# VHH binders against Lactate utilization protein C (lutC), part 18

Target 1, 175 residues: Lactate utilization protein C (lutC), of Deinococcus radiodurans (q9rt57)
Amino acid sequence: PLSRAEILHQFEDRILDYGAAYTHVSAAELPGAIAKALGNARRVIVPAGIPAPWLTVGMDVLRDEPPLSHAELDRADAVLTGCAVAISETGTIILDHRADQGRRALSLIPDFHICVVREDQIVQTVREGVEAVAASVREGRPLTWLSGGSATSDIELVRVEGVHGPRRLQVIVVG
Key: E = the ipSAE of ESMFold2; O = the ipSAE of OpenDDE; V2 = 0.75 times the mean of E and O plus 0.25 times the DockQ between their complexes.

## First folded at step 12 (VHH)

Design z3 (from k6 with G101A; framework vhh_lunsekimig_d3; at its last look DockQ between E and O 0.72; V2 from the best seeds 0.00; counts 0 for: pae E 6.7 > 2)
Fold by OpenDDE, look of step 12:
Structure z3 (fold): chain B 175 residues (1-175), chain A 119 residues (1-119)
Amino acid sequence: as target 1 above (175 residues)
Amino acid sequence: EVQLVESGGGVVQPGGSLRLSCAASGFTVSAYRLYWYRQAAGIERELIAYISSGGTTRYVDSVKGRFTISRDNSENTMYLQMNSLRAEDTGLYYCATKWSAWPTSYDYWGQGTLVTVSS
């Protein structure tokens, strides 16, 4: 098994391989990192469980409580979520759509997804990732697996950007 | 301690082939992006290829179709297969990696292996 340092590096490298953005910050730096990632984006959809300290005054924050319509989600500039678990081996982020992640629509409709990942949520193997969300599966919660921006592959394994889901992914690791 | 050791360089005629090796120690190659650089006499060091931890490979145009970068995780070694070598491929070849120890990062280089393509 890889060391924690190696796991973090592997995860970063995989995220970058998929064309997603990656940054690693301290808890104190997280709000600033989110603001920076948003850039010109102003209308930000957030799940009900997103901590208030993550948000800055300059954001036009729309909480998905009560649930926003698909039209409202489509008008958003970005969505901000946590995650359930991240897998360094594949650069995959798994959502189990708990309070800090929101319902599946939030991960599918906005074009820009900012995903905050805690260091302790990063595991090495797919098996470890599956084990981490086993409880969620037993509860009947849907899973969403993100490996970079929305994409598909043809039979020649040529990666093509997809038309569904977020086209832009910003991963922010907090440690 | 992180260490990279290149080997496989030598003298070869134009059109010939060489296979370079980069033996890594102190870290797991499958967790890191590894790079091949080369430096010709009087010219700045240039990146020519890399292989990501996920196996994604990229090449500069001048070596595309001729060079192949690969990795053997079991041997913790990266390779560069060089075919159809040209005189302009002559230079010192380095393997490298970027080590991340957040919030700092370090570049590690091998000592280089000399490739000479001449008739």
Scores: ipSAE 0.811, ipTM 0.918, lowest interface PAE 0.5, mean pLDDT 92
Fold by ESMFold2, look of step 12:
Structure z3 (fold): chain B 175 residues (1-175), chain A 119 residues (1-119)
Amino acid sequence: as target 1 above (175 residues)
Amino acid sequence: EVQLVESGGGVVQPGGSLRLSCAASGFTVSAYRLYWYRQAAGIERELIAYISSGGTTRYVDSVKGRFTISRDNSENTMYLQMNSLRAEDTGLYYCATKWSAWPTSYDYWGQGTLVTVSS
């Protein structure tokens, strides 16, 4: 088994391999890292479970209550989510659609996804990842797997449901 | 202690082949991106190829199709197969790994192995 340092590096390496952006920051740096990833993007879907301190004054925050239409989701500049667990050996992030992630449509339709991963949510193996979401599966929650192939110029994202078109992904690991 | 040791350099004719090895100790190569760099006289060290932890390989255009990077995780060793060598490939070849972790980054380099392509 890999050490924690090796697990974190493997995760970064796999994320970068499929063309997603990656940064690792402290909790204090996280709002700045989110703002930097957004650049000039202003319309950001923010699920209810995202902590308010993560947000900056320049964001046009879109809430999903009442639920946003497909057209509204498609017109958003980005979505900001947490995750349930990440798997270093495959570069996979699993969403179980709790409050910090919102319903599946929020992560599938917008063009740009900023996904915050706590350092302690990163495990080495698929088995450990499945174990980490076992309660969510027993509760009947949908799972979305963000993963990709390598050696292509486009971002390749694997999802439970089929989608069309390229997507941008920014992964921010917070320690 | 983290250590990288290159071997397999030598003198070869144009069109010839060499296989370089990079033996690693003190860390597990499967967790890290591994790099080959080369340095010709009077020039800054240049990246020529890398292999990711997942096995993805990338090459600069000048070596693409002629060089193949690979890794044997059970021997904790990386390789560079160099075919169709040209005079321009002459230089000191280094393997490296770069560790990214908050808040620090670590760069580890081998000592280099010399490749000379000469008639």
Scores: ipSAE 0.046, ipTM 0.490, lowest interface PAE 6.7, mean pLDDT 84
ESMFold2 (binder alone), look of step 12: mean pLDDT 83; pTM 0.821

Design z4 (from k6 with G101L; framework vhh_lunsekimig_d3; at its last look DockQ between E and O 0.88; V2 from the best seeds 0.00; counts 0 for: pae E 7.7 > 2, SAP .683 > .668)
Fold by OpenDDE, look of step 12:
Structure z4 (fold): chain B 175 residues (1-175), chain A 119 residues (1-119)
Amino acid sequence: as target 1 above (175 residues)
Amino acid sequence: EVQLVESGGGVVQPGGSLRLSCAASGFTVSAYRLYWYRQAAGIERELIAYISSGGTTRYVDSVKGRFTISRDNSENTMYLQMNSLRAEDTGLYYCATKWSLWPTSYDYWGQGTLVTVSS
């Protein structure tokens, strides 16, 4: 098994391999990092469970409570979520769509996804990842697995950019 | 302690082949992106290839189709297979990695191995 430092590095490297953006910040720096990631994006969809301190002045924040229409989600510049667990070996982020992640529509409709990952949510192996969300599965919660921006593989296993899901992914690890 | 040790360099004729090795210690190669650099006399060191932790490989145009970067996790070693060598491939070859200890990062280099392509 990898050391904790190695796991973090591996995760970063895999995220970058998929063409996603990656940054690591302290809890105090997180709001600033989110604002920076948004850039010119202003209209931000957030799940009901996103902590208010993560949001900064200047964001046009729309909470998905009550649930926004798909049209409203499509007009958004970005969506901000947490995650359930992240896997370093594959660079995968798993959503189990709890309160800080929101329903699946939030992860599928907006083109820009900012995903906040706590350092302690990063595990090494796929098995560990599956185990981490086992309770959610038993509860009947849907899972969404993100491995970079929207993409698929052709018959030669060559990665091709997809048309479904977010085209841009920003991962922010918070220590 | 992180350490990289290159080997496999030597003198070879144009069109020949060499296989360089980079033995890593102090870290797990499969967790890191590893790089091959080279430096010809009087020229700045240049990146020529890398292999990501996930196995993604990239090459500069000058070596594409001729060089292959690979990794053996069991040996904790990275390799560079060099075929169809040219005189312009002559130089000191380095392996490198970036060690991230947030919020700081460090670059680690080997001592280099000399590749000389001459008739």
Scores: ipSAE 0.802, ipTM 0.913, lowest interface PAE 0.6, mean pLDDT 92
Fold by ESMFold2, look of step 12:
Structure z4 (fold): chain B 175 residues (1-175), chain A 119 residues (1-119)
Amino acid sequence: as target 1 above (175 residues)
Amino acid sequence: EVQLVESGGGVVQPGGSLRLSCAASGFTVSAYRLYWYRQAAGIERELIAYISSGGTTRYVDSVKGRFTISRDNSENTMYLQMNSLRAEDTGLYYCATKWSLWPTSYDYWGQGTLVTVSS
């Protein structure tokens, strides 16, 4: 099996192959990295479970309570989420829609998705990824599988027919 | 310890072929992007091709259609098949990879193998 260093490099390279943006930062650097990824974007959807220290003063934070309409989601500049697990061999990120991710619409409709992945959420194989979310499936939680590019193409959702995803993805790995 | 060792260079006539090898140790080639560079006398190394960890290949225009980069994960080795060689292909050929142990990073290079295309 790959070492942890090799798993991290494989994940980075797979994300870059998909045309998504990628950076790796410390926990202390994370708020700055989020702000940098946003650039001039101001309207950011922030699910309730996102830790407050991740946020910076310049964001116009949109909460999904009460649920945002499709039009409100479409007009947002970005959404910020965590994830359940990431898979290095495929460059896949799995969302199980816990509080730091929010409902599925939040990751599908906004044009720009910033996804924070902790180092310890990255596994090597698809089997390990499926095992990591098995409890979420038993709890009846939906899964969203992210793989895709940034800037010029839609993010491809492996398990969902007929759904159009965000056009840009920024992955931030935090260690 | 990360090591890259090139082999397969030599003297060949124009229009001929060579196959270069880059044997890797200390890491698994399938996890990294691997590069071939060449260096003609008196100039900086220039990138000529790479293969991503996922198998995507890219080439500079001057070698496209003539050179093929590949890898064999079971042998932990990358290859460069060079066909239709020209005098301007003469130079030292290096394989390389970037090794990142966040928060630090290193570029690793082989020692190079000489390719001479003689008229």
Scores: ipSAE 0.018, ipTM 0.484, lowest interface PAE 7.7, mean pLDDT 84
ESMFold2 (binder alone), look of step 12: mean pLDDT 85; pTM 0.833

Design z5 (from t4 with Y35A S50Y; framework vhh_lunsekimig_d3; at its last look DockQ between E and O 0.27; V2 from the best seeds 0.00; counts 0 for: pae E 8.6 > 2)
Fold by OpenDDE, look of step 12:
Structure z5 (fold): chain B 175 residues (1-175), chain A 119 residues (1-119)
Amino acid sequence: as target 1 above (175 residues)
Amino acid sequence: EVQLVESGGGVVQPGGSLRLSCAASGFTVSAYRLAWYRQAAGIERELIAYISSGGTTNYVDSVKGRFTISRDNSENTMYLQMNSLRAEDTGLYYCATKWSGWPTSYDYWGQGTLVTVSS
């Protein structure tokens, strides 16, 4: 198995391979990193479980409580979420759509997804990732697996980007 | 201690082939993006190919279709298969890893292996 340092590096490398953005910051730097990632984006959809300190002045925060309409989701500039677990060997982020991640619509409709990942949520193998969300599976919670920005492969194994889900992904590792 | 050791360089005629190896120690190659650089006499070192931890490869235009970068995780070694070699491919070839600001900043380099393409 890889060391924690290697796992973190591998995860970064895989995220970048998919064309997603990546940054690693301390807890204290996280709000600033989120603000920076947003750039010109101002209308930000936020799941109910996102901590208020993550949000900064200047954001037009749209809490998904009560649930926003699809039209409202489509008009947003970005969505900010946490994650359930991240897998370094594949660069995959798994959402189990708990309070800090929001319902599946939040991960599909907005075109810009900012995903905050804690260091302790990063595992090396797919097996470890599956194990990490086993409880969520037993609960019948939906899972969303993100491997870079929205993309699919055709029958000829050609990657096509932007078919379903956000075209832009910003990963912020905190810890 | 992180170490990279290149081998496989030599003298070859134009149109010939060489296979370079980069034996890595002190880290796991599958966790890192690895790259081949080369430096011709009087010219700055240039990136020619890289392979990501996930196996994604990329090449500069001058070597596309002729060079192939690969990795054997079990041997913790990276390779560069060089076919259809040209005089302009002559230079010292380096392997590198652990970038801090891809693609320009690498923390670790090998000693290099010399490739000479000459008739």
Scores: ipSAE 0.784, ipTM 0.898, lowest interface PAE 0.6, mean pLDDT 91
Fold by ESMFold2, look of step 12:
Structure z5 (fold): chain B 175 residues (1-175), chain A 119 residues (1-119)
Amino acid sequence: as target 1 above (175 residues)
Amino acid sequence: EVQLVESGGGVVQPGGSLRLSCAASGFTVSAYRLAWYRQAAGIERELIAYISSGGTTNYVDSVKGRFTISRDNSENTMYLQMNSLRAEDTGLYYCATKWSGWPTSYDYWGQGTLVTVSS
């Protein structure tokens, strides 16, 4: 089996190969990395479970309480989420829609998704990934699987209710 | 012990060619994205090329068409073929397993090989 260093680099390789952006930073660097990924984008959907230290003064923070309409979600520049687990062998990120991710619409409708992945959330195999979200499945939580296709440099995204997923994905690994 | 060792640097005339090698030991390169960086005196290292585990390559504009990165996983080695060299290509050339731009305990770096392009 791969070492932790090999798992981390395999994950980076798979993410970059399917056309998503990738960076790896320390916890102290994370707010700066989020700001850099946003560039000039200012209207950011921030689910309730996102830690306050991740946010910078340059954001126009949009909360989903009360729930944002489809039109409001579509007008947002980006959404910021965590994740449940990532799988290095396939470049897959699984969302289980806990508080740091919010309801599925938040990750499907905005055009730009910034997803923070902790190093300790990266496992090697699909089996390990499924095991990591077993409790979420037992609770009846929806799962969203983000993965990419190789031949077209396209990002494979889950489609819900006649909408497409984000066209841009920034993955930030922290740790 | 994990180690990356660059070789193949030297002095070359403008328009000339060099081939750099990066020999890895202590880990299996096939799981890694590999990269070449260069550093001119007194400035930060800059990424110039990388190659994915599956062989997909990328280059900064200033070297595209002149430099070719490749890997030989059976030899645990990466290469940089540098053609049509210019004075601005002068610097220390490093191989690395890093893409993110920030140091981590999981990234490996070589010590560098010097390339001088001059008359």
Scores: ipSAE 0.012, ipTM 0.352, lowest interface PAE 8.6, mean pLDDT 83
ESMFold2 (binder alone), look of step 12: mean pLDDT 79; pTM 0.783

Design z6 (from k6 with V29F; framework vhh_lunsekimig_d3; at its last look DockQ between E and O 0.76; V2 from the best seeds 0.00; counts 0 for: pae E 7.4 > 2)
Fold by OpenDDE, look of step 12:
Structure z6 (fold): chain B 175 residues (1-175), chain A 119 residues (1-119)
Amino acid sequence: as target 1 above (175 residues)
Amino acid sequence: EVQLVESGGGVVQPGGSLRLSCAASGFTFSAYRLYWYRQAAGIERELIAYISSGGTTRYVDSVKGRFTISRDNSENTMYLQMNSLRAEDTGLYYCATKWSGWPTSYDYWGQGTLVTVSS
């Protein structure tokens, strides 16, 4: 098994390989990092369970409570979510769509996804990842697996840009 | 201790080929992105290729189509196959890895292996 430092490195490396952006910040730096990632994005969709301290005054925040229409989600500049677990071996982020992650629609419709990952949510192996969300599966919760920004691999393992999901992914590791 | 040891350098004529190796130890090889750099006389060290832990490869334009970077995780070794060598490829070639520890990162380098392309 990899050391914790190696797991973080591997995760970063895989995230970058998929064309996503990656940054690692402290809890105190997180709001600033989110603001920086948003750049010129103004309309930001957030799940109901996103902590208020993550949000800065300059953000035009729309909470998905009550649920926004798909049209409203489509007009959004970005969505901000947490995650359930991240896997370093594959650079995969798994959503189980709890309160801090929101409905699947939030992860599929906006073109820009900012995903906050706590350091302790990063595991090494796919098996560990599956185990981490086992309870969610048993509860009947849907899972969304993100491996980069809307990309697949062909038979030669060449990355191909997908047509579904967000085109841009920003991963922010915190802590 | 992280250690990188390059080998395979030598003198070769233009159009010739060389295969460089980088033997790594002191870290989990398979988890790290690896880099080849080179430094010609009087010129700053330059990145020429890298291979990610996931196997993604990238090259600078000057070596694209001629050089191939690869890795064997079972042997903790990275390679650089250099074909169609040119005089401008002459230099000291380094393998490197970057430890992206938060909040600090470190670069690790080998001692380098000399490649001389001359007629």
Scores: ipSAE 0.750, ipTM 0.895, lowest interface PAE 0.6, mean pLDDT 92
Fold by ESMFold2, look of step 12:
Structure z6 (fold): chain B 175 residues (1-175), chain A 119 residues (1-119)
Amino acid sequence: as target 1 above (175 residues)
Amino acid sequence: EVQLVESGGGVVQPGGSLRLSCAASGFTFSAYRLYWYRQAAGIERELIAYISSGGTTRYVDSVKGRFTISRDNSENTMYLQMNSLRAEDTGLYYCATKWSGWPTSYDYWGQGTLVTVSS
């Protein structure tokens, strides 16, 4: 099996292959890294479970309480979430839609997704990833499996009516 | 200790072919992205191709269609098949891998293998 350092390198490699952006920072650097990923974007959907220290005063924070309309979601510049687990061998991030991720619409509709992954949430294999969310499955929570956001995941994605271009994804590994 | 050792360089005529190898040790080869760079005299080292740990390949335009990068994870070896060689391909060819470990990242390089294309 891979060492922790090797798991992190494999995860980075897979994320970059999907055309997503990747950075690895300390907890102290995390708010700055989020702000940097946003650049000039200011309207950010922030689920209730996102820790307040992650946020900076330059963000126009949109809360989903009460739930945002689809029009409001579509106008947002980005969504900021955590995750349930990440899998290094496939470059997959699994969302189980707990409070730091919010309902599925928050991660599906905005064009830009900033996903924070703690180092300790990265496992090597798909089996380990499934095991990490077993409780969420038993609770009947939906799962969303993320792959890449800057390139099409399907040759025909751009030609599908009602679908805008490839989703942008910024992965920030913290720890 | 991470080691990368290139081999297979030599002198070849224009239009010829050459296959470079990069033997790796001291790390889990299958987990890392690998790169080929080249350096011509008086020019900074330039990336020419890379291959991800999952086998995805990318090439700069000047070598696309002529060079093929590949890897054999069971032999811990990366290859560069160079076809239709030109005088402009002359240079020192390096393999590299990158470790983005926190708080510091490391780039590991071989010592290079010389490719000379002349008539």
Scores: ipSAE 0.013, ipTM 0.458, lowest interface PAE 7.4, mean pLDDT 84
ESMFold2 (binder alone), look of step 12: mean pLDDT 84; pTM 0.829

## First folded at step 13 (VHH; framework vhh_lunsekimig_d3)

Design y1 (at its last look DockQ between E and O 0.61; V2 from the best seeds 0.00; counts 0 for: pae E 6.1 > 2)
Fold by ESMFold2, look of step 13:
Structure y1 (fold): chain B 175 residues (1-175), chain A 120 residues (1-120)
Amino acid sequence: as target 1 above (175 residues)
Amino acid sequence: EVQLVESGGGVVQPGGSLRLSCAASGFTVSAYRLYWYRQAAGIERELIASISSGGKTNYVDSVKGRFTISRDNSENTMYLQMNSLRAEDTGLYYCATLYSSSWPTRYDYWGQGTLVTVSS
């Protein structure tokens, strides 16, 4: 089995190989890393469960309460989410759509997704990843699996038909 | 500590073949992207091939179709099979692994190089 350092490097490499941007920062640096990833993007969808300290001056925060329309989601510059678990051997991030992620539409429609992954959410194998979300499955929560495509910048969304995922994904590992 | 040791360099005629090895110690190659670089006299090192942790390969155009990068995770070793060698392939060949993150660690590891000479 891989060491924790090796798991982190494998995850980074698989994320980059699948066409996403990647950075790894401390908790103190996380708000700055989010702001840097946004650049000049201003309209950011922020699910209710995102910790307030992650947000910085310059964000025009959009809440999904009441739910945003498809058109409103499409006009957003980005969405900011956490995740349920990440899998280093495949470069996969699993969303179980809890409060820090919001409903699936928030991850499908906006063109740019910034996804924060804590170091302790990264496991090595698919089996470990499935185990980590077993409770979410038993609760009937939808799962979204984020993994990169091959020849395009599109992110493959296994559980969604007829819709491309975001053209851009920024992964920020914190820990 | 991490070590990368190249071997397999030598003198070969144009059109010939050579297989380079890069033995790694102190880390597990399957977790890392690995690279082959070469350095001709008087110029900077140039990337020629890479292999991701998942096995995806990339090549510069000048070697594509002639060179094959591979790895054997059970032997903790990377290889470069070089076929149809040309005079311009002459140089010092390095294997490397590079970290992309600037925190908490930023280490680039290089071997010492193995010399390939393509001459008549």
Scores: ipSAE 0.088, ipTM 0.530, lowest interface PAE 6.1, mean pLDDT 84
Fold by OpenDDE, look of step 13:
Structure y1 (fold): chain B 175 residues (1-175), chain A 120 residues (1-120)
Amino acid sequence: as target 1 above (175 residues)
Amino acid sequence: EVQLVESGGGVVQPGGSLRLSCAASGFTVSAYRLYWYRQAAGIERELIASISSGGKTNYVDSVKGRFTISRDNSENTMYLQMNSLRAEDTGLYYCATLYSSSWPTRYDYWGQGTLVTVSS
């Protein structure tokens, strides 16, 4: 088994392999990191459970209450979410769409996804990841598994990006 | 303590092959991206290949199709298979990694290098 430090490093490395952006910051640095990640993005979808301190001046915050239309979601520059669990072995982030993550459409339609991951949410193996969301599954919650930005491979194994879901993924680990 | 130890260097004729090894200790190679560098005499050290913890490989153009970087997790060792060697491949070959025992601090670690000489 990997040490905690190694798990974090592995997770970063796998995220980078998929072409996603990665940063690791302290809790105090998180709002700044989010702002930096947004860059020129202004219209940001924010699930109800996102902590207020994560939001910075200059963000045009879009609340999904009442639920935004798909057109509205598509016009957004980014979505900001937490996660349920992350797996270092595969670089996978699992969403169970609780309050800090929002409904599944939020993770699929906006072209830029900023995902905040707490250090303690990162596990090493897929098995551990599955175990971590077992309760959510039993509750009947939908799961979304993210392994980098949206991409698919055809039968010739040519990777095509931006087919289903965000083309850009920014992972911010906090802890 | 993190250590990298290169081996497998030697003298080989043009067109020949060598297999370099980088034995890692003090960390798990499957958790880190590893790199091969080389430094020819009078030339700045250059990155030539990398392998991610997930096994994704990258090569500089000059070695593509000739060199293969790989890793054996069970042996905690990285390899560089060098085929079709050329005189310009001559140099000291280093393996390297960026290691972190505690965020956010990380360091670059290097081996002592192994000498590869390609000459007729």
Scores: ipSAE 0.824, ipTM 0.920, lowest interface PAE 0.5, mean pLDDT 92
ESMFold2 (binder alone), look of step 13: mean pLDDT 79; pTM 0.779

